# VH-VL binders against RNA-free ribonuclease P, part 8

Target 1, 238 residues: RNA-free ribonuclease P, of Hyperthermus butylicus (a2bn08)
Amino acid sequence: MAEARLQRLLRVYVLDTSALTDTRLRSLLGSGSLDEAVRRFAELIASVRIAYGVEVYMPPTVYEEARRFLLSNGVTVQSFEALAAWITIKPPTRHEIRIPASIVRDYVEEVRARLARGLRVAEEHVRRAFEAGGLYAAETASREARREKLGAIIRGLRERYREATRHGMLDSVEDLDAVLLALEVRGVLVSNDEGVRRFAEALGVISIDPPKFISVLQGLLRHSKTGGVAREEAHSTS
Short names: E, the ipSAE of ESMFold2; O, the ipSAE of OpenDDE; V2, 0.75 times the mean of E and O plus 0.25 times the DockQ between their complexes.

## First folded at step 1 (VH-VL)

Design u06 (framework fv_dusigitumab)
Fold by ESMFold2-Fast, scan of step 1:
Structure u06 (fold): chain C 238 residues (1-238), chain A 124 residues (1-124), chain B 111 residues (1-111)
Amino acid sequence: as target 1 above (238 residues)
Amino acid sequence: QVQLVQSGAEVKKPGASVKVSCKASGYTFTSYYINWVRQATGQGLEWMGWMNPNSGDTGYAQKFQGRVTMTRNTSISTAYMELSSLRSEDTAVYYCARGSYDILTGDYYYMDVWGQGTTVTVSS
Amino acid sequence: QSVLTQPPSVSAAPGQKVTISCSGSSSNIGNNYVSWYQQLPGTAPKLLIYDNNERPSGIPDRFSGSKSGTSATLGITGLQTGDEADYYCGTWDTSLSAGWVFGGGTKLTVL
């Protein structure tokens, strides 16, 4: 790809939940707290918008999820709204968006495979519960001990079921909305979720992870400074 | 059977670098973060950083920033931690540990599976 | 010095109860889930409690966790000689000294 073409492609972005809920957001922006990270992220997005006309979008479903997560994790409403002020909140036009039937077919096959894996996880834990129940009935064990063992098995089921069915899968309306919006605005999807990115790429949507996104934005600002001798001179006298 | 198996003990000179490996088995390697934690003799646990095997992204504790590099090879489900410019104070047992985080539920991670540890001795 | 404060040692007799405190700030315990780890001499740490009060499979109900404000506690009832170990609390810290942080550890002696 030519540099000019790549530059045009880097002007429109769509954020999914992982771009704003990732615990790494704090470290990626060189900050020590999530609240500071959100403020720095807002400054970065504002800067590239002003300097290069970079547009950043997110669907309302992603906005609500990100808001809930960040406010629950020490981010002030003021800091979050400062970030949101530089992001265009817009739902995808779902009724008008078309996706190839081949992608739907592949998605159905993936769901089928993951349901089969989930069933195997469930069967394994049912077997474990049955075996544990038998051992506790044979031995002198308190009701509390039996309850604790069952609870541990159920927690193991939940964790392994999540791994089998949700990890690397497009399984939320928030993720779907982000992909559909990226397709609609012809933008780059920002996500660290393998399943979301795989689905987006199948639709011809370019995706990058949050570290690459931040790197690109910082790179754009450095290019502005490097090429902006006239701007430097204009501001030299204040 | 979920387990993390680390490479063997190392003896290094001051100023050298050491690279510790951590091989994962029994789970989807790219679905969980790998943390690195060290412990000097008779001292407490000290977190060094984390690595996302799916993306290769890392986050390092400030104390180790510039000296530590965390990488992985997904084809062999192995994580690596390289520490450079070794000092005698770096003599410790180094652990890798699996961390879980589910962005959909908002659950912060805890370290549920630990490697057996790799002893690194830095001697003059 | 650790960011999370634990007593350096606690002791009790077999069958008794002991509690281990872990004190932090709003940027760590106050805003995040707490986990607890047991380290037997010469072994790797083992997860005892996660998400403030949940137990992994294989951990007996004698071990319990709780959190209030910026402090967490690990409770151990019916003490056994096999419980003699170092215990660490851990959580994510969202402050400028950011990352995963551990308490200084508490040595439990069962006399």
Scores: ipSAE 0.000, ipTM 0.392, lowest interface PAE 20.5, mean pLDDT 81

Design u07 (framework fv_dusigitumab; at its last look DockQ between E and O 0.01; V2 from the best seeds 0.00; counts 0 for: pae O 15.1 > 2, placed apart)
Fold by ESMFold2, look of step 2:
Structure u07 (fold): chain C 238 residues (1-238), chain A 122 residues (1-122), chain B 111 residues (1-111)
Amino acid sequence: as target 1 above (238 residues)
Amino acid sequence: QVQLVQSGAEVKKPGASVKVSCKASGYTFTGYDINWVRQATGQGLEWMGWMNPNSGYTGYAQKFQGRVTMTRNTSISTAYMELSSLRSEDTAVYYCARDRYEYSGSYLFDYWGQGTTVTVSS
Amino acid sequence: QSVLTQPPSVSAAPGQKVTISCSGSSSNIGNNYVSWYQQLPGTAPKLLIYDNDKRPSGIPDRFSGSKSGTSATLGITGLQTGDEADYYCGTWDSSLSDYVVFGGGTKLTVL
């Protein structure tokens, strides 16, 4: 039972949206367009399912997000449906999944720390705006020039605030659904989102990024194709 | 010379989705938010949400939360608004508008697209 | 029905003055600046007034705006037939509902 559970873990994957939106997808699949890349991805998943029993899951919330992205970026409905045919769409059983209280406490403390850092960013930008007001009041600056300076400060605030509070944090229910599903099905989470992967790993869920996922699947198929070659090389001298 | 050019009219059936595009020119696209506003025939203006093209962050009016998605492609200076699960009540002209931040936090919709008519009927 | 209340219509003769009111609350007009938009028949709205009382470049000085308490007013003097349009006020709302709210609009008829 333990051996079967470990083998299932090697053959069960859960995708978040980043697994389908990673900008490296086209080159990793040797494709000239995103539509072609999606079709090749579908073929890859189908082939490893048939040859090795690899199962690929996705929550409905992630499915809808990925569908909107791909169709908006030139992927045909035909190509998307070909991919979706090999992915199991399943919601996590949210009411039954248990999470250790310590993980929830750690998450709350991380949120508190990030809110505090965000406040410091806001205070810094208030000071920058005050200093700019003094400089522009002492100079013959136009009202339009002052408006443009304020706009730049606000844009800087928004970017620094995002960096301090949201970058690398699990902050959506869609991402949480992917982690919970991976926990429930005892699968490997495929994501390039740092915050999602950290949260998953805290729960004991193994995670890999999308390039690694594709490389693993391609490697499995290459082993199937090279089985005869490997035997031939073993018999050759020099 | 700031210009916002929107995609053409759409006719949709209930339950479908529509995606309206808004191509910006004459300014730094990532420097100003894009807002979406709709107007049913003979009715007033209804704000739908904003999108920051630099960060991709959005804020949606509560009425549209869960049905609307606002995105962009910065390489072609284009904003998008997608409205799903369409109903006959969604029949309207949809506008994109550029806002310019002021210190007070007031919104200035200083340039508007020409509008995109979306008709939902069966 | 709109968060901001405007009269549904106003009318005046060419050359006369007209005012259009916009009534709100402390969460919107009371604490935030007001903008006004003109929508000529069959066209997109155009920014007419921002920051309660300021004109963008290209808007003639016969258009004016003001704000007092939770109410804003658009004034138009020297009325021309080309001013016949719908007029909307708009502002930020800091409640936990919508961020930008518009008035219901006022149809100006030049008789």
Scores: ipSAE 0.007, ipTM 0.401, lowest interface PAE 14.5, mean pLDDT 83
Fold by ESMFold2-Fast, scan of step 1:
Structure u07 (fold): chain C 238 residues (1-238), chain A 122 residues (1-122), chain B 111 residues (1-111)
Amino acid sequence: as target 1 above (238 residues)
Amino acid sequence: QVQLVQSGAEVKKPGASVKVSCKASGYTFTGYDINWVRQATGQGLEWMGWMNPNSGYTGYAQKFQGRVTMTRNTSISTAYMELSSLRSEDTAVYYCARDRYEYSGSYLFDYWGQGTTVTVSS
Amino acid sequence: QSVLTQPPSVSAAPGQKVTISCSGSSSNIGNNYVSWYQQLPGTAPKLLIYDNDKRPSGIPDRFSGSKSGTSATLGITGLQTGDEADYYCGTWDSSLSDYVVFGGGTKLTVL
């Protein structure tokens, strides 16, 4: 069991969008363009799949999101599809996946807490708007200046509300699909998103960030005598 | 470096008023609410209220409503808490604390003043 | 009485681990983030944990927080003599009658 688990942990990975949109990708895989980095990433994944049977997955929702981001940031269709060719694109089998009710309960409670925080942010900005209105009722500012001040307060509300409700939270279908797929294939989730990783960890899914993922793949390539089977723990026993 | 520096210890008679100051430095004073929390000797923390240094708006715990006033002077980045009609039970250490409410949407007291001891004795 | 309930004291030997509980209701812990504060003897409280389980810079990873339902827990591993302090949980009360509520405090003694 421990050896089977070790082989699974070293050989099966699921990527969320952040694994492919991490701005450090250029530095981690060689400076130049993001297009060049994507091509080098494709070569790295191809090498570990061929040499060690490493499987890399992503859900279709992540594929579409990563594609949109990379193509809008100078990556060619050819480079992206070369990478995708080495990744198994499949959705999680949502209707068959079971998760503990305690995790759903905790998630619902976190949503309630964040909605309460958002309400407090809204209340504070209502107070600010009222105070600003009082100051501008004096003959100190033009109608245009008053409108600009109100606009600034509304923009501030929107930004702080988003921060209060979204920061560190699993809140997208793409992120959920990546976690569910990792749970289904019993793989390691690759993500730099704190909220996604926290939710995965609650489900017992091991997660690593993109720099650690690249390090692991490079480490596997240095394990030239494994014959496609990871034996790191066996070597450590001696 | 963020710092909140409070005024020195006070000794007051029952029925008197005390005004504690809290001078902020190392950050934009008007960007964060200031909260006041007290602690009687050997007792726990008791929240008294909050003051928004940008607007001057305040919220007070019901226990202190009518006896406490929280103000600020933005030109010197200083917050004040005045407690009137002092009783022996008001003998405590009074703390000011910065609240990240405006950025986090919750009460998060990330920096505290060193405390001001107020003794009410006859 | 404190709105949030903590055990009045807890003790353990150096190197051991302890947990400190904080129990409330849906209007406070159930709906809002929990913070934890450490107060060393003769000093002001210091933020130890925020947003249920986050550490400010400078707080070692042997301190952890968690929340489940209407209760929160502070965990301390690898206890050190310097951890002797009073520990307070704090949160916002959504009932609007009290904005901020603290637990009664737990005195940690490292024997």
Scores: ipSAE 0.011, ipTM 0.389, lowest interface PAE 11.1, mean pLDDT 82
Fold by OpenDDE, look of step 2:
Structure u07 (fold): chain C 238 residues (1-238), chain A 122 residues (1-122), chain B 111 residues (1-111)
Amino acid sequence: as target 1 above (238 residues)
Amino acid sequence: QVQLVQSGAEVKKPGASVKVSCKASGYTFTGYDINWVRQATGQGLEWMGWMNPNSGYTGYAQKFQGRVTMTRNTSISTAYMELSSLRSEDTAVYYCARDRYEYSGSYLFDYWGQGTTVTVSS
Amino acid sequence: QSVLTQPPSVSAAPGQKVTISCSGSSSNIGNNYVSWYQQLPGTAPKLLIYDNDKRPSGIPDRFSGSKSGTSATLGITGLQTGDEADYYCGTWDSSLSDYVVFGGGTKLTVL
């Protein structure tokens, strides 16, 4: 029973949005465009499905987000559909999935801490704005100069506030769905988001980044073609 | 049989760069990731990053981001690790290691190079 | 300082059994497979155990591995003088930017 479960774990993958929107996708698949990368990705998934029965899942929320992103960035409908054909779209059964209270507690504490940091960032930028107010109000200041100064402060606030409150944290329902689905199907989560991966690990969900995921799939195909020679070589280490 | 053979010892000054090579043989070079691990004298193992020889894609440890570059030449089955802005703390033995993930679901270093000693001194 | 914790040293007489512990957390050892490496003096590390308890070809059955919870253990029976070496546990942690993590190493002395 345990062994069978483990085998399933190694053959089942769940993709979050970052798995499909990763800017490194082209490099990973040796493609010249995002459209080509998506097509190659489809072929890769198809091949491992046929050869090893690998299953790839995606929540509907992630699917829609990925679809929107890819199509808006030059991926053709045909290429996208080619990929989607090999991905099982499944929502997590949210009402049946239980999350330990300790994980929820830790998450709440993290949110609280981040909100506090955000407040400090805001306070600092209010202070900066106040200090710059004299320059802004100066009669000799050009409209352009005022606009530039204000713009710089606002940009700084947005950037630092985002970094303080959202960066490195699970901050979307789409990503949560991906984690929950991975938990439910007992699969490996594919994500390049550190916050998502950290949350997944807290729940006992194994996660890998897209580069490693692609490497693993390509490795599987090599085994299929060579009759498992690569694996035998690894086990013969002495 | 699988072998990883590294380049010879290097002596560098602070601020310089060092490039270590790792030649693979006995297996399909593009089939396995290459990792780099270093070990300071009398210290433990420290992971630096990985490189996929097929795609050339890399992942670096945060500590070395911006200073380390991992590359490969597939025609000669050789991986390279370049470390720039060298410091005295970079004095260590540097190892290349073959990595397998595939069926185990984990990082596994099954073959190691013999190591390359890099000494950084003024 | 290492993500995984090992005892700095262990010692035993020839023929005896020794165990080396490796403790981590749920994000590393708890969820992922553990490997063990042997490093003889002046040599590169060698894979000793992988996937918690599997031995590569050529590794004697005197060497064993196990994992429970967030801890792993290397066992060596019938200790030989040639076993004197440093031993490292290793795994990966997806919650860290540094995926691969090692223990601090354990020096095994054969008395």
Scores: ipSAE 0.000, ipTM 0.465, lowest interface PAE 15.1, mean pLDDT 86
ESMFold2 (binder alone), look of step 2: mean pLDDT 91; pTM 0.934

Design u08 (framework fv_dusigitumab)
Fold by ESMFold2-Fast, scan of step 1:
Structure u08 (fold): chain C 238 residues (1-238), chain A 125 residues (1-125), chain B 111 residues (1-111)
Amino acid sequence: as target 1 above (238 residues)
Amino acid sequence: QVQLVQSGAEVKKPGASVKVSCKASGYTFTSYDINWVRQATGQGLEWMGWMNPNTGNTGYAQKFQGRVTMTRNTSISTAYMELSSLRSEDTAVYYCARGEGYSYGDDYYYGMDVWGQGTTVTVSS
Amino acid sequence: QSVLTQPPSVSAAPGQKVTISCSGSSSNIGDNYVSWYQQLPGTAPKLLIYDNNKRPSGIPDRFSGSKSGTSATLGITGLQTGDEADYYCGTWDSSLSAEVVFGGGTKLTVL
């Protein structure tokens, strides 16, 4: 029911790169290959567009990334073009899109907090490097041995810095374009990136993950009384 | 003296799995990330993922998510890359490469500075 | 396809200079350090440049790197026959969960 209500109220979707690169989608589309999955996805989008007027959008940057991924993974040009024919590729009209100052303020505060956290991580690892350096000075180690020890500390810094500053935050222009396009077309964002989805929802943009998106579209077709669905059920029974 | 030595060539049928090894010597194995990069005949370099030998943490390219597993055995300074559900398109030379970013005075590296010799994996029926 | 764009080939005579470009976006080259790799026929790649413009020990100074905005450049002066190789740029891409991405490669021919 919740799914049926969402389908009835909302007919416009915007895809993030993850919508076409998520490995779970192959299983959800019942496909043995990515090429087959792309063809089934094209059929699914075409069917809901024809039956219910559902529109699917994608920013050019997201489209280019998805195309590169799919073609490099054994998807044929023909299969990709069949999918692309049912997706509206359009950049957000950035100069006309307005963002509430409160959202920008909250984003700036979050960036500031994460930068401060990252600095603390950096300071901790500088201390560790200093202490390790003192040990090597006392024990007569080669330059290569000292470099190896310092490298381990720097690797720890990189991992914890990424966790502190990037995890769960909107941090790319491509992801922002997907959110802005969803806002502009008053659509639902399809993404499995937590940071992207949180930013979208702060702007009042409804977001769902790619498995839920596929489920919603398949649910729409199950509720259709078109002859194809009825005939397939009869054929299966006989 | 710093070296990465990989296991020998493999021939596999479609649907099988392959596990390539990469033995490190001449440096502290746990101090550097190990990256895996493949290259099909006549094609470019394709990054598959990285593995931190100290923690066991990994990061995989989206293309290989669900098919690749990178592990290590620190007692023998060896990294492993296992690729499952093999297809003819997986026919390539597979490389392991040491990589990290750091600074030490004027001695700075932020790339893959030591590479294994490569392991040819052929997938054919 | 490659995420970073390089010309497929470049050629020049011995002693001349060539420049190989590598173009990306803010999430890769713009935000991160660029490395360059040389691959001689039948061999593993060799690190040629790291951190945009630094050379590992043993790499001659006729190889140089630079980065401006979302583009990087490998410069080779005083070309030698032994420089015939494929050249790849590489960097981290933040939009792809901090994945390493490579350019498609540039084949350098010394005539």
Scores: ipSAE 0.000, ipTM 0.422, lowest interface PAE 13.1, mean pLDDT 81

Design u09 (framework fv_dusigitumab)
Fold by ESMFold2-Fast, scan of step 1:
Structure u09 (fold): chain C 238 residues (1-238), chain A 122 residues (1-122), chain B 111 residues (1-111)
Amino acid sequence: as target 1 above (238 residues)
Amino acid sequence: QVQLVQSGAEVKKPGASVKVSCKASGYTFTEYDINWVRQATGQGLEWMGWMNPNSGNTGYAQKFQGRVTMTRNTSISTAYMELSSLRSEDTAVYYCARGIAVADTEYYFDYWGQGTTVTVSS
Amino acid sequence: QSVLTQPPSVSAAPGQKVTISCSGSSSNIGNNYVSWYQQLPGTAPKLLIYDNNKRPSGIPDRFSGSKSGTSATLGITGLQTGDEADYYCGTWDYSLSAGYVFGGGTKLTVL
């Protein structure tokens, strides 16, 4: 019984955008180009679907985001569509899915805390800009040097504000749709995003990262070769 | 010299509220966050939240959300932490601490108040 | 209950060296700088180390810090009886329960 439950848990997956944009995709699939890696990924998903009935889903919002990323990074339309052909594109039934109020409350509180942290980051960089301006007020520094210093402070603000407000946060419709779809189809979420995975697990959705996902699929194919031989031998003995 | 001076010890009954003060001196009060950290007898440090004295914005640890309120009075450079619906588990020393936020996701406490002992007993 | 894991106690003789570990995850130590705090019996905590390895004015160079991946280490050399205290690591955590987190604390006994 435990084996039957594990088999079911390994047969339905939902991909978020990070599953298809992982910078390690080329390395994980043994390819020199992202385009070739995407084609090998398509072959892998096709093989496990045919051999084991593994279902892979993604919502339309994730499909569009992944498509834009991959096409902008050297993947051909043909290679992407070859991958998408083996993935079931389906939106979550948002108006019928229920989420505990405690999770919504916690999410609202997290958003509030991050906005406040972002304001502190902004205040710190305003202070730095003021101090830098004071340093250059003596007119010993060139106009160009002053502009370069201000630009550096602004870039620092932008990056740190992003880290303070967005890092580890469920802050996109694409990520939410992936979690909701995984909940609806009772599947495993495939994501590199810590915030997405934590939100999913709070809802009782199991999550794994893309390297683990690829390893599981490759493991299923090795098992299929062994099982295929055994089944073939059983039939031939008749 | 930077100093944070806290109010005196409090003894409260379960269900009551307590309000601890922290008076800052030796720096511009509105430039740095005030954080609150508590420590139950024989236990470790537990962060409760931060308060920005310039904006009045706050962020609370999830465990204390709904029971804690952090405020300030900028005219007297004083921060306050009020904890309601007190239980025996709230018996602890409560510290205020100045928060330093630095680029590259660094946050730490450079100066601490002396602590306020709050005892909740029936 | 602690998000960051420290050994509960450590002990050594005067003049010896000790190290105290602090283990976390990518949402805290892995993406942030670590600080260390010393708490002498009956006193408020005091900042010992910030920015992984920097000392505030007045902290002797016998105290050092380091960070690797999701773990941090506090080193104390030339142990003195006055070092007997509780030591805490701390950092910001950017997970769903975002906020400052402390290790469980390590009691240093000098015998």
Scores: ipSAE 0.000, ipTM 0.385, lowest interface PAE 20.2, mean pLDDT 82

Design u10 (framework fv_dusigitumab)
Fold by ESMFold2-Fast, scan of step 1:
Structure u10 (fold): chain C 238 residues (1-238), chain A 122 residues (1-122), chain B 111 residues (1-111)
Amino acid sequence: as target 1 above (238 residues)
Amino acid sequence: QVQLVQSGAEVKKPGASVKVSCKASGYTFTSYDINWVRQATGQGLEWMGWMNPESGNTGYAQKFQGRVTMTRNTSISTAYMELSSLRSEDTAVYYCARGFTYYEDSGAFDIWGQGTTVTVSS
Amino acid sequence: QSVLTQPPSVSAAPGQKVTISCSGSSSNIGNYYVSWYQQLPGTAPKLLIYDNNKRPSGIPDRFSGSKSGTSATLGITGLQTGDEADYYCGTWDSSLYAGVVFGGGTKLTVL
């Protein structure tokens, strides 16, 4: 039982979008292009799946987001689908998954605090806009000058509001699906997003970043003791 | 007249860094975001990020996070974009462009620099 | 592929009308203003349309923009040889990039 759990912890992984968009991952795979990096990643995933039964999962929401990003950045359909062929694309069974009420309560408390901060940011910028452009003054200013002043205030609002409400927070369906799938398959989440990783760890899901993931997979291949089948298959697939 | 003037062409080796400048004139430098957009030969436009010259705050496209740094020097109305760990696929023309990243002007860039060609070649 | 989908090419004769489509989703065109850019060979892009349908000073009224739902359209009437260029749509995207996205571009040929 304990042995089976240990093997599952070492051999089951779930990728979020950041696992496929992390610039460090391309460097670690020694690629001359993003397309080449994706192909090398496919070879690595295939090798550990064949040799050790390592399972790599990705929810459909992450699959589509990663596909959109990679194809927009020079990766061919063929290269992406070669990678996807070795990944199990499966949605979390959301209706059956249970999460502790304490985690939800903590999340709600944090959201409430962040919304209060966001409101204060909004109030400050409304005050700035009012003081900078009273109705009478605004009517006499040139249209271009008014746009410049308004634009600067709106930029300040957007930046500070984003910092107050979204930074370090779980805020996408794709991220949530990756965490829920990792919880369901009792796997390790691969992500470089701090908010996603904190949420996963609160649920008892172990998380690692993409460079550590690559290191672990390469380490597994280096410590192969089959001498025959795995080494021959790795040679054939390279 | 309102214009953005960029630094000259650069040739770099893989693994090097490149820093492109963009000098603004004819308007209040701190009133508009400076955006950076690149274009590989025969390819489309790819947005890299924005920099608020008043605050120094930045927002980078996810693809470039960890490799790009956007800064400015307000005393000379100049914006900078530095891209590190260069690869052959970074060979492109790099543009700076003036615009706001807000709902009334969601990525509309009305003034563009002439472009800086960066070639990454071993 | 680009987040915003444009046809890769379009062609027409001088004096004719062409339309170039740009298709997206609720995370971009559906919720944000659309801009259009013209890029002549060897030059920087030039803003043709902003805020879905507005023209900057100096842009002829032959160029027009419209938006419906999650799609936008650039119209060019009275087509001229000097209109041969690549055309790009652009907008904000609130999803993965949380920033500016462009269409893949459409090459307009005047024959």
Scores: ipSAE 0.005, ipTM 0.452, lowest interface PAE 12.0, mean pLDDT 83

